# Ledger of designs, part 1: VHH binders against ENHANCER OF AG-4 protein 2 (HUA2)

Scores and structures below are computed, not measured.

Target 1, 142 residues: ENHANCER OF AG-4 protein 2 (HUA2), of Arabidopsis thaliana (Mouse-ear cress) (q9xer9r771to912)
Amino acid sequence: EAAISRDAFEGMLETLSRTRESIGRATRLAIDCAKYGLASEVVELLIRKLESESHFHRKVDLFFLVDSITQHSHSQKGIAGASYVPTVQAALPRLLGAAAPPGTGASDNRRKCLKVLKLWLERKVFPESLLRRYIDDIRASG
Unless a header shows other numbers, all headers, positions and changes below count from the first letter of the chain; antibody chains are not in Kabat numbers.
ipSAE, averaged over its two directions, is called F for ESMFold2-Fast, E for ESMFold2 and O for OpenDDE. V2 adds 0.75 times the mean of E and O to 0.25 times the DockQ between the complexes of E and O.
Where letters were taken out, [cut] stands.
The coordinates of atoms that the task and the answers printed are left out; those that the model quotes come from them. Centres of patches stay.

## First folded at step 7 (VHH)

Design p11 (from a15 with R50E; framework vhh_7mjh_2)
Fold by ESMFold2-Fast, scan of step 7:
Structure p11 (fold): chain B 142 residues (1-142), chain A 121 residues (1-121)
Amino acid sequence: as target 1 above (142 residues)
Amino acid sequence: EVQLVESGGGLVQPGGSLRLSCAASGFTFSDYAMSWVRQAPGKGLEWIGEIYSGGSTSYNPSLKSLVTISRDNSKNTLYLQMNSLRAEDTATYYCARELDYEPDTGYMDVWGQGTTVTVSS
């Protein structure tokens, strides 16, 4: 059922780590959620988790999960591609605001988010003008 | 450099048990989570489970009651205990060091040669 897939994804966020296996398992759950029409709900869960997260390294882990879901969806197409690419695009201001905050304590966050944005630009994941705007904004914050 | 060497495979009867070992070198073993994966002939890779640096474990739900993963950080060795083996458990078993996700997408996993388990009469 849809509720079981959503609950499984939400639970995965509690124990998410930066490992390829952790990110990969969470990415597969997000793709399963898209099959039940839950892509917007998954992205909203990610936004809420990012905004409430107090540990900067955990914010990077969560944003890397956003990257994994987005790049996988873009390259694999299908229902996940149709759902996640536009949903993440609309959520970028909130996702980036939480993942790459201003200030000296967040320089690693900004550097890692910039790496993701540059790859998305290179790989044509989102419109160039949108990505260049966010790259410039993050650079100005450091 | 980083090396992982699996051992302990062989022929085992259905219903039997087997313990596999993975000897690690070239990195600080105790700092990394480790995993076991397997590949049956002509099939894709199947994740078995993982063990974190602190010793806690997570398993593939379909295999949870049949396997136990453990580690000995003093010997830089990872173990996979398998019980109640079935013909469908015939596979090459690999250990892997859990690496951090990188946005670059598409990396080559470096694993050992694996150790082959054949479950047959």
Scores: ipSAE 0.380, ipTM 0.807, lowest interface PAE 1.1, mean pLDDT 85

Design p15 (from a13 with R50D; framework vhh_8pnl_2)
Fold by ESMFold2-Fast, scan of step 7:
Structure p15 (fold): chain B 142 residues (1-142), chain A 121 residues (1-121)
Amino acid sequence: as target 1 above (142 residues)
Amino acid sequence: QGQLVESGGGLVQPGGSLRLSCADAGFTFSSYAMAWYRQAPGKERELVADIYSGGSTNYADFVKGRFTISRDNAKSTLYLQMNSLKPEDTAMYYCARGEVDYEPGSDFDYWGQGTRVTVSA
């Protein structure tokens, strides 16, 4: 059961696009995976996909999916969906390192990731000091 | 950028009609393509009809000639006029923005709560 849910999510990542529908469907699968205690496995799949992705625009798509999952988890009252907030927090260094790499070719990635981090700061999704540190780090890299 | 709220569903007999509405509080409704989807028990959500900002429409084969999608940009409202309803049209109906890029911090569920349509004698 759990393996089927994980495999479905992994398959969804292969066809992920920037559209609200694509990211929304993938978010729904991620929330369903949390019901089977798979939040850490889902985040690990996202990290591995981000780190192996060669197209910078797809890195943004994947990070926007992270935002979608995180925002949904933050708004959840139930324990299953809410599990993504602490799991994503622990993974932020790896997620951001892959999604917002340094260098001139990644300026759009950094801008879009900064937009997400600022929103998380405004909505109090993660500790302020942690988010401000990442914002400063990304700004310093370009 | 705005919640989608569906309404207008209900119980009708075969051959009956219903008009569904979808209200969008967003300021950019007129620039988005909009769509109606439905989900019957045990099935995945399927596209029923979509309408582009310029007014061009597309319909699933199973509703062509019976359903009409339309929009009122001044009211930021999407409609689905359903005529000659059949038992197989029984489903939860959802509206969605079509082919719009994700914006960070957008409500995860840009799908509304849906409106239930039951076609039964």
Scores: ipSAE 0.413, ipTM 0.822, lowest interface PAE 0.8, mean pLDDT 85

Design q01 (from b10 with R99E; framework vhh_sonelokimab_d1)
Fold by ESMFold2-Fast, scan of step 7:
Structure q01 (fold): chain B 142 residues (1-142), chain A 124 residues (1-124)
Amino acid sequence: as target 1 above (142 residues)
Amino acid sequence: DVQLVESGGGLVQPGGSLRLSCAASGRTFSSYAVGWFRQAPGKEREFIGAISGSGGSTYYAVSEKGRFTISRDNSKNTLYLQMNSLRPEDTAVYYCAAEDTYYSGDYDSPYDYWGQGTLVTVSS
């Protein structure tokens, strides 16, 4: 059921790490949530978690999860592909603002977010003009 | 974020052995795939080999396979390069580098974190 899937995903965020295994498990839970029409709720959960996270390294972990969900959804047809790509696109200003904050203390965050944006550009995940604008914005905030 | 510091470089005779260490600080070391690179004077940086975060997978450049062994001790946050049967051609500055495990094997992504290097000189 929807509530169980959402709660499982939220719980997974607390133990998330930068391993392919950890991010892969969280990605599969997010895909399962889409089957219950919860893609927007999952993305809002990610936004709130990113905005409340105090540890900059954890913000990168969460953004890598956003990348994983987005790219898996982009490569696959069906509910997840239809839901997550447009939902993440709409959420990018908030997601990037939280994951790649301005200031010298967040230079590593910005580099890692730039890496993801460049991969999205190469793989045509989102419109080129939109991605180039975000790349320029992040570069300017350093 | 991780910081890397190489040590163990020095002068060794041809045919000798040397073990390099790379100490990691900052984040959980097991979250990173780590590799060794070298750069000889007047040459481009060359990949030697890499080891996965868990240590379960290793990959070596063909020319170094059998002479060099990469290992890691996650309890000590340390990466090692055991170099045997050293040749004058192995003279170089040796660097350790780390990449977030998330990207290893899935994306053609360069290593993000680099040490300052340690000099290895092989000469009689």
Scores: ipSAE 0.017, ipTM 0.373, lowest interface PAE 5.3, mean pLDDT 84

Design q02 (from b10 with R27F; framework vhh_sonelokimab_d1)
Fold by ESMFold2-Fast, scan of step 7:
Structure q02 (fold): chain B 142 residues (1-142), chain A 124 residues (1-124)
Amino acid sequence: as target 1 above (142 residues)
Amino acid sequence: DVQLVESGGGLVQPGGSLRLSCAASGFTFSSYAVGWFRQAPGKEREFIGAISGSGGSTYYAVSEKGRFTISRDNSKNTLYLQMNSLRPEDTAVYYCAARDTYYSGDYDSPYDYWGQGTLVTVSS
């Protein structure tokens, strides 16, 4: 059921690591949640987790999960899987603000988020003008 | 500060073998996929191969498969390239590079951190 899928995804976030396997499992679960109409709820969970996360390396892990979900959604052409693209687009200011905070202590976070944004630009995941604006904003933050 | 330092380069005769090492510091080595690239004089940088953070998966350029073997020792924060049956055309500066292990199977994703390189000259 939907509630079971949502709870499983939330639990998966607690043990998320930067491996392809870990992120892949969480991505598959997020896509399953979208089939129950829960894409917005999944993205809200990711935002809240990112905003409350104290460890900068963990913020990068979570943002790579956002990338994985978004790229998988972009490659879909069905309604359920594709729903993450517009949902993540709307959430980008909050996701990036949490994942790539300003200041010298977060330079690695900004570098890694810039890499993701540049890949999204190259792969045409989101509008070019939007991505260039965020790239410029993050570059200005360091 | 992330550092990758290559070593083991030098002059070797055609048909010989050489093992390169790359010592990593300043980051959690097992969280990164690491790979080898080379650049011959006047040519573009060429991918040789890469290994996932755990060491469980290896990825080779088709032209190098069989002569070169990539391995890593996460307890020593070290990446290795075993090069066998060396040819004059293998003469190049060899670079190690790192990217997050999440990208290890994504061939079109760029590497984030690079070493300074080590020169390998294959000549009689």
Scores: ipSAE 0.499, ipTM 0.756, lowest interface PAE 1.5, mean pLDDT 89

Design q03 (from b10 with R27E R99S; framework vhh_sonelokimab_d1)
Fold by ESMFold2-Fast, scan of step 7:
Structure q03 (fold): chain B 142 residues (1-142), chain A 124 residues (1-124)
Amino acid sequence: as target 1 above (142 residues)
Amino acid sequence: DVQLVESGGGLVQPGGSLRLSCAASGETFSSYAVGWFRQAPGKEREFIGAISGSGGSTYYAVSEKGRFTISRDNSKNTLYLQMNSLRPEDTAVYYCAASDTYYSGDYDSPYDYWGQGTLVTVSS
């Protein structure tokens, strides 16, 4: 059951696109994984995929999936539905470092990650001081 | 990055139809959700509707849903707006715009890339 959900999620990452449909399907698989106590494993898969991804546009796709999972988790009540919020918070330095790398070739990545961070700030997904620090860090790296 | 160029605007009589095209170049078109906006003289830019990167989801502003249809052809890197039963109040410059994909179904989401517009005039 758990292994099936994990394998389905990992497979979905290989074909992930930025469409609402693709991200929605992957988000549902991530939520299913959380029901089996696999939220930390899912986030680690996302980190490893982001760090190994050579195409900068794919890094944005993966970070938008992180956003979708996080906001879905934030909007739910109960332990299973809320599992991703603290796990993603702990992983933010690695997630943002991979999704929004420094350099002129990644200016679009940084801009798109900033959009997500600003939405999290407005929707109170994570502590304001933490989000403002990351926003400032990303702005300074371009 | 993506560049957008609108075409197909012109003069049309009330009750007529017109099809606008938006040609995309640059980064992969299917990676972007795209939408149509318009701006009449002295008015704010108004959202018409949007279509997801795959074409599987569309969203329309309530006032336009019955008369306007949005479609895309990813093989041709082209977005379309079919406008029927045109009225003088539809007179505006029409813009296509592209956004970071899954946010584009929300009309309040920022659009990052804009065309320069094509003028549609509806008059007798």
Scores: ipSAE 0.016, ipTM 0.307, lowest interface PAE 6.2, mean pLDDT 82

Design q04 (from b10 with Y103F; framework vhh_sonelokimab_d1)
Fold by ESMFold2-Fast, scan of step 7:
Structure q04 (fold): chain B 142 residues (1-142), chain A 124 residues (1-124)
Amino acid sequence: as target 1 above (142 residues)
Amino acid sequence: DVQLVESGGGLVQPGGSLRLSCAASGRTFSSYAVGWFRQAPGKEREFIGAISGSGGSTYYAVSEKGRFTISRDNSKNTLYLQMNSLRPEDTAVYYCAARDTYFSGDYDSPYDYWGQGTLVTVSS
């Protein structure tokens, strides 16, 4: 059920770690949410969690989850691919602004986000011109 | 962030053994998948093998499997390379490298943190 899937996903964000196992579990819950038409709500939850997160290390974990959801959805057929790819694309300014903030204290965040953006560029996940603009913006903020 | 420092290199004779260490400092070591690379003079950098953040899985380049063993001790923030049956062609600078454990199954994902290297010379 939609509410159960959404609540399970939100709960997983509290215990999310940078392991493939942790991110994989959260990714599966996000894909389940998309089956109930909740992809926009999931992405909004991720944005709000990223914006409220005080630990820069945790912001990277959350952005790797965004990558995992996006790449899984890009490779999938059906509702998840249709929902997450355009929803994440629209949300990129907010997601990247929170995950890769400016300043010397966030240099690791910017490097990690750049790594993901370069993989998306190489794998043609989003339009090249859009990704190159975000790469340039992040490089300029460091 | 993580800083890596290799040690244990030196001169060994053919057929000998050597254990390299890589000391990590900075963030939680178990958050990183770590590996060993080497570069001989005039050659490209070559992958030797890698170990997952937990130490539960290892992967070796085919040419190094059987002679080299990778292990880690997360309580000591240290990565090891045990090298046996050394040959003159094993002469190289040996590097340890780290990447977030999230990328450990992704062949094309680069290593982000690199040590300065330690020289191993195999010669009689």
Scores: ipSAE 0.444, ipTM 0.738, lowest interface PAE 1.6, mean pLDDT 87

Design q05 (from b10 with Y103W; framework vhh_sonelokimab_d1)
Fold by ESMFold2-Fast, scan of step 7:
Structure q05 (fold): chain B 142 residues (1-142), chain A 124 residues (1-124)
Amino acid sequence: as target 1 above (142 residues)
Amino acid sequence: DVQLVESGGGLVQPGGSLRLSCAASGRTFSSYAVGWFRQAPGKEREFIGAISGSGGSTYYAVSEKGRFTISRDNSKNTLYLQMNSLRPEDTAVYYCAARDTYWSGDYDSPYDYWGQGTLVTVSS
């Protein structure tokens, strides 16, 4: 069920760690949610979690999950690719604003988000002009 | 962030062995996938091998697989490169490098943290 898949994904976010295994499990749940038409809801859950997260290292973990979902979806070109790529693209200002906040305390967050954006640029995940704009915005946020 | 310092380089005879160490400081070492690279004067930097954050998986460049062994000790925050049957063409500055363990299976992902390097000279 859709509700069951959504609840499973939300629960996985509570125990998310920076390992490939942890992020991989959450990514598979996100892909399952897309099969029920829940890609937008999954992205909103990620935005909400990122905005409420108090630990900056946890914001990076969550953004790496966004990367995992996005790159898996881009490479697969199936229902997930049709759903997540445009949904994440539309949500990038909110996702990046939460994951890479301004100020000196968030320099590691900005550095790690920049790495993801540069890989997306190299792999042509999103339009080049869009990604270069976000890269410039984050660099200016020192 | 993690900071890396290589040691153990020096002059060694052809056919000899050498063990390099890389000491890590900063955040939890096991959160990083780490690897060894080298660069000889006038040449491109080349990948030698990598080890996952847990130490459970190792990856080697084909040319190095029989002679070099990578290991790590997370309790000591240290990465090692055991080099055997050294040849003059192994002469290079050897670097350890780290990236978040999330990237460990992604060969195209760049390494984010680098040591200053340690020189290995293989000569008679």
Scores: ipSAE 0.507, ipTM 0.781, lowest interface PAE 1.3, mean pLDDT 88

Design q06 (from b10 with R99S Y107F; framework vhh_sonelokimab_d1)
Fold by ESMFold2-Fast, scan of step 7:
Structure q06 (fold): chain B 142 residues (1-142), chain A 124 residues (1-124)
Amino acid sequence: as target 1 above (142 residues)
Amino acid sequence: DVQLVESGGGLVQPGGSLRLSCAASGRTFSSYAVGWFRQAPGKEREFIGAISGSGGSTYYAVSEKGRFTISRDNSKNTLYLQMNSLRPEDTAVYYCAASDTYYSGDFDSPYDYWGQGTLVTVSS
């Protein structure tokens, strides 16, 4: 069920790490949620988790999960798997604001988010003009 | 974040062997994919190989295949490069570098953390 898939995803966020295995498992749960029409709810959950997270390293882990979900969705040919690309695009200001906050204490976060944005630019995941704007904004914040 | 310091470089005769170490400080060394690069004077930096955070996957540049072996010990926060059958052309400064393990197994990933380098000279 939808509720079970959502709860499983939320629980997975508590143990998320940067390994391909951990992020891969969480990505599969997010894709399962999309099959039940829950892509917007999953993205909102990620935003809330990012905004409430006190450990800056954990914010990067969560943003790498956003990247994994987005790239998996971008590679899909079906409607369910493709749900995350437009949903994440709309949420980018909130996701980036939480994952790559301004100030000298967050330089590592901004560098790692820039790495992801440049990868999205290279792989044409989102419009070039949009990605270049966010890259410039993050660079200006440091 | 991780800090990297290479050691083990020096003068070696052609045909000799040498083991380089890269000591990592900071938490979560196993969360990083790590690799070895080298740069000879007047040349561009060259990729040698990389190893995933768990150590389960290794990738080597074609030109280095069979002579160099990468390994890691996460309990000691250390990366190693075993170099065998050394040639004068292997003379270079050797660098270790780290990338987030989310990109482990992708040797083309940008490396964000770099060591200072250790000089290896192969000559008679």
Scores: ipSAE 0.048, ipTM 0.403, lowest interface PAE 4.3, mean pLDDT 84

Design q07 (from b10 with S31D R99E; framework vhh_sonelokimab_d1)
Fold by ESMFold2-Fast, scan of step 7:
Structure q07 (fold): chain B 142 residues (1-142), chain A 124 residues (1-124)
Amino acid sequence: as target 1 above (142 residues)
Amino acid sequence: DVQLVESGGGLVQPGGSLRLSCAASGRTFSDYAVGWFRQAPGKEREFIGAISGSGGSTYYAVSEKGRFTISRDNSKNTLYLQMNSLRPEDTAVYYCAAEDTYYSGDYDSPYDYWGQGTLVTVSS
């Protein structure tokens, strides 16, 4: 069952689009994986997918999925899905480095990642000092 | 990334109608929720309405007039604003704007992409 949920999630990443429907389905699969203690595996799959992705628009789609999973986990507190908050926090340098790369071709990626970071700051998803540091780092890379 | 270009503006008499178009180029148009805004001289931009990426949901600013209709044709990468019963008060530069469908309806400052605008003048 755990392997089935993991494989279903991995497969969903191949066809992920920016629609609420697509991201919502992938988020639901990620939450199912957390029920089997696979939150760290899901985040590692997201990191690997982001790092290997060559299309900048696809990197944004993947990061919006990270946001969706994180926000859902934050709202659940103490339920299986809540395990994503600390796991994503530990992975933020790798997730952001891949989703918002430096250079003129990635200005849209940086802008969209900054919007997500600002939302996390406003909703207190992660420590303020940590989020402000990442916001400054991304601004400096533009 | 998406580029937006408005067209269809011009001079129209009070009571007349205009249909504005917004042509999108770049990535898949259906990945974006798109909306119409206007700005009269010396005023802030005013939201008119928006339509979801699929076209299944529309959102309009509070208005007693109810004279404007938003639609889209994803096969043509085009957004439309049908304006009926136009009044001098509708004189403004009309802008189309796009936001990622994921944030449509859920984010405080959603629009990241803007066209350059098309002027609509309603006068005799």
Scores: ipSAE 0.156, ipTM 0.519, lowest interface PAE 3.5, mean pLDDT 84

Design q08 (from b10 with R99S P110E; framework vhh_sonelokimab_d1)
Fold by ESMFold2-Fast, scan of step 7:
Structure q08 (fold): chain B 142 residues (1-142), chain A 124 residues (1-124)
Amino acid sequence: as target 1 above (142 residues)
Amino acid sequence: DVQLVESGGGLVQPGGSLRLSCAASGRTFSSYAVGWFRQAPGKEREFIGAISGSGGSTYYAVSEKGRFTISRDNSKNTLYLQMNSLRPEDTAVYYCAASDTYYSGDYDSEYDYWGQGTLVTVSS
């Protein structure tokens, strides 16, 4: 059921850590949500969580989850794969603005977000011109 | 930031086994995903396999599955590559590499920190 999948994903965010295992479990729940047409809701939840998060290291963890969902979606065939790539693309300004804020205290956030953007560029996850623009923007804010 | 030093390379006969070590210094080793790569003279760098920070997830290149095993001991800040049934074509400089992201995969661009390498020669 959709509501159960949504609630499971939301609950998983509270215990999310930067391990491949933790992020992998949360990614599978996000993919399950997409099967019920909830990809936009999942992305909005991630945006809201990122914007309200006070700990900069937690913002990186959440953005790594965005990365995991996006790359899994990009490589996966079928409906779930088709849902997240365009939804995340539309949300990138808000996601990156929250995950890689300006200022000296967020240098590690910007470095890690840049690493993800470069991998997306290499793997052709999003249009090259779009990714290069975001890379330049983040570098300029540091 | 982390510094990596490989050891255990040397001459081994075909069919033999060898265990490589990679010692890490700097920040907490368990915060990094790490992997092994190799490069034969005049060839491109080739991915062997990777292991997550916790050690709970491993990923291997198809050609190396079954012969090579990656493990780590976070209490000793050390990464290992166990190589079995070695062949002359396994002759290469072996590198360990670390990523400060949640994942590590088969792209060398995912890795930020590299060791200097250790030479493995498989020959009679």
Scores: ipSAE 0.155, ipTM 0.464, lowest interface PAE 3.5, mean pLDDT 85

Design q13 (from b10 with G56R R99S; framework vhh_sonelokimab_d1)
Fold by ESMFold2-Fast, scan of step 7:
Structure q13 (fold): chain B 142 residues (1-142), chain A 124 residues (1-124)
Amino acid sequence: as target 1 above (142 residues)
Amino acid sequence: DVQLVESGGGLVQPGGSLRLSCAASGRTFSSYAVGWFRQAPGKEREFIGAISGSGRSTYYAVSEKGRFTISRDNSKNTLYLQMNSLRPEDTAVYYCAASDTYYSGDYDSPYDYWGQGTLVTVSS
């Protein structure tokens, strides 16, 4: 059920680590949520978690999960997995603002987010003009 | 961030053995894939091998497989390189490096954090 999948995903965010196994498991839960029409709710949960997270290292973990969900969705054939690409695109200003904040304390966050944006550019996940705008914005904030 | 410090380098006889250590400090060590590289004078940096964050998977350059063994102890935040049957051509500065485990294998240069290196000299 939708509620069960949503609660499982929300709980997974509390224990999320930067391992491929942890991120992969959370990605599969996000895809399950999309099958119940919850892609926008999952992205909103990610935004809220990112915005409330006090540890900059944890913000990178969460953004790597956003990357995993997005690239999995981009590579998918069929409707449920593919729904994250447009949902994440609309949320990018909020996701990036939280994951790659300005200031000297967040230089590693910005560097890690830039790597993701450059990969998305290379793999044509989002429009080039959009990605180049965000790359320039993040570079300007350091 | 993770900070890496190599140790255990020195002078060793041809045919001898040496174990290098790499001490990690900072964030959770098990979240990083870690590897060993070396650079001989006037040569390009060369990949030796890597080990996954969990320690379940190891990857070696073909030329080093069988003589060098990589291991890690996550409880001690330490990476090891066991080098056996050393040859004069193994003389190099040895570096440990770490990458966010999620991105290992996805980029040409997945290693974001580097130690300062430790010199290994193999000579009679």
Scores: ipSAE 0.039, ipTM 0.412, lowest interface PAE 4.4, mean pLDDT 84

Design q14 (from b10 with G53W R99E; framework vhh_sonelokimab_d1)
Fold by ESMFold2-Fast, scan of step 7:
Structure q14 (fold): chain B 142 residues (1-142), chain A 124 residues (1-124)
Amino acid sequence: as target 1 above (142 residues)
Amino acid sequence: DVQLVESGGGLVQPGGSLRLSCAASGRTFSSYAVGWFRQAPGKEREFIGAISWSGGSTYYAVSEKGRFTISRDNSKNTLYLQMNSLRPEDTAVYYCAAEDTYYSGDYDSPYDYWGQGTLVTVSS
């Protein structure tokens, strides 16, 4: 069951697109994984995929999935909320470093990640001081 | 990732009609929710309407509902704005804009991709 959920999630990352349908399906699999205590494994899969992804637009797709999982988890406050919110918070430096790299070729990535961070700030998903620091860091890298 | 180019603007008489086109290039057009905005001289930019990635849902500013129709043809990577019963007050630069489909339905979300605009003048 647990292994099946993890394998299904990992497979979903290979075909992830920026549609609400695609991201929604992957989000549901991630939430299911949290029920088996696999939230940390899911976040590590996302970090590894982000770090190995060569296409910058794909990095944005993956980060939008991080946003979807995080926002759903924050809103529900159940097993997924207890697992993903703190796990993603701890992983933010690695997630953002991979999704919003420095340099001219990644300006769109930085803009999209800034949009997500500003929504998280507005919706109080993570501590304000932490989010403002990441916003400043990303702005400085462009 | 997407580039947008508007066309079809020009001079039209009051009561006339005009169809604007917005050609998209770059990433898959169906991955975007797209909309139309306008800005008249000395005025703030104004939302006109938006259409979902599939064309299944359309949203209009209350003031434009009934006169303007937004549509899209994903096979041609093109967005359209059909404007009927044009008035001098409709004189503006018209912009098409795109939002990643993931943010579709969040009405406060800013559009990320913008065209350069096309001028529409309604005058005798």
Scores: ipSAE 0.108, ipTM 0.499, lowest interface PAE 3.8, mean pLDDT 84

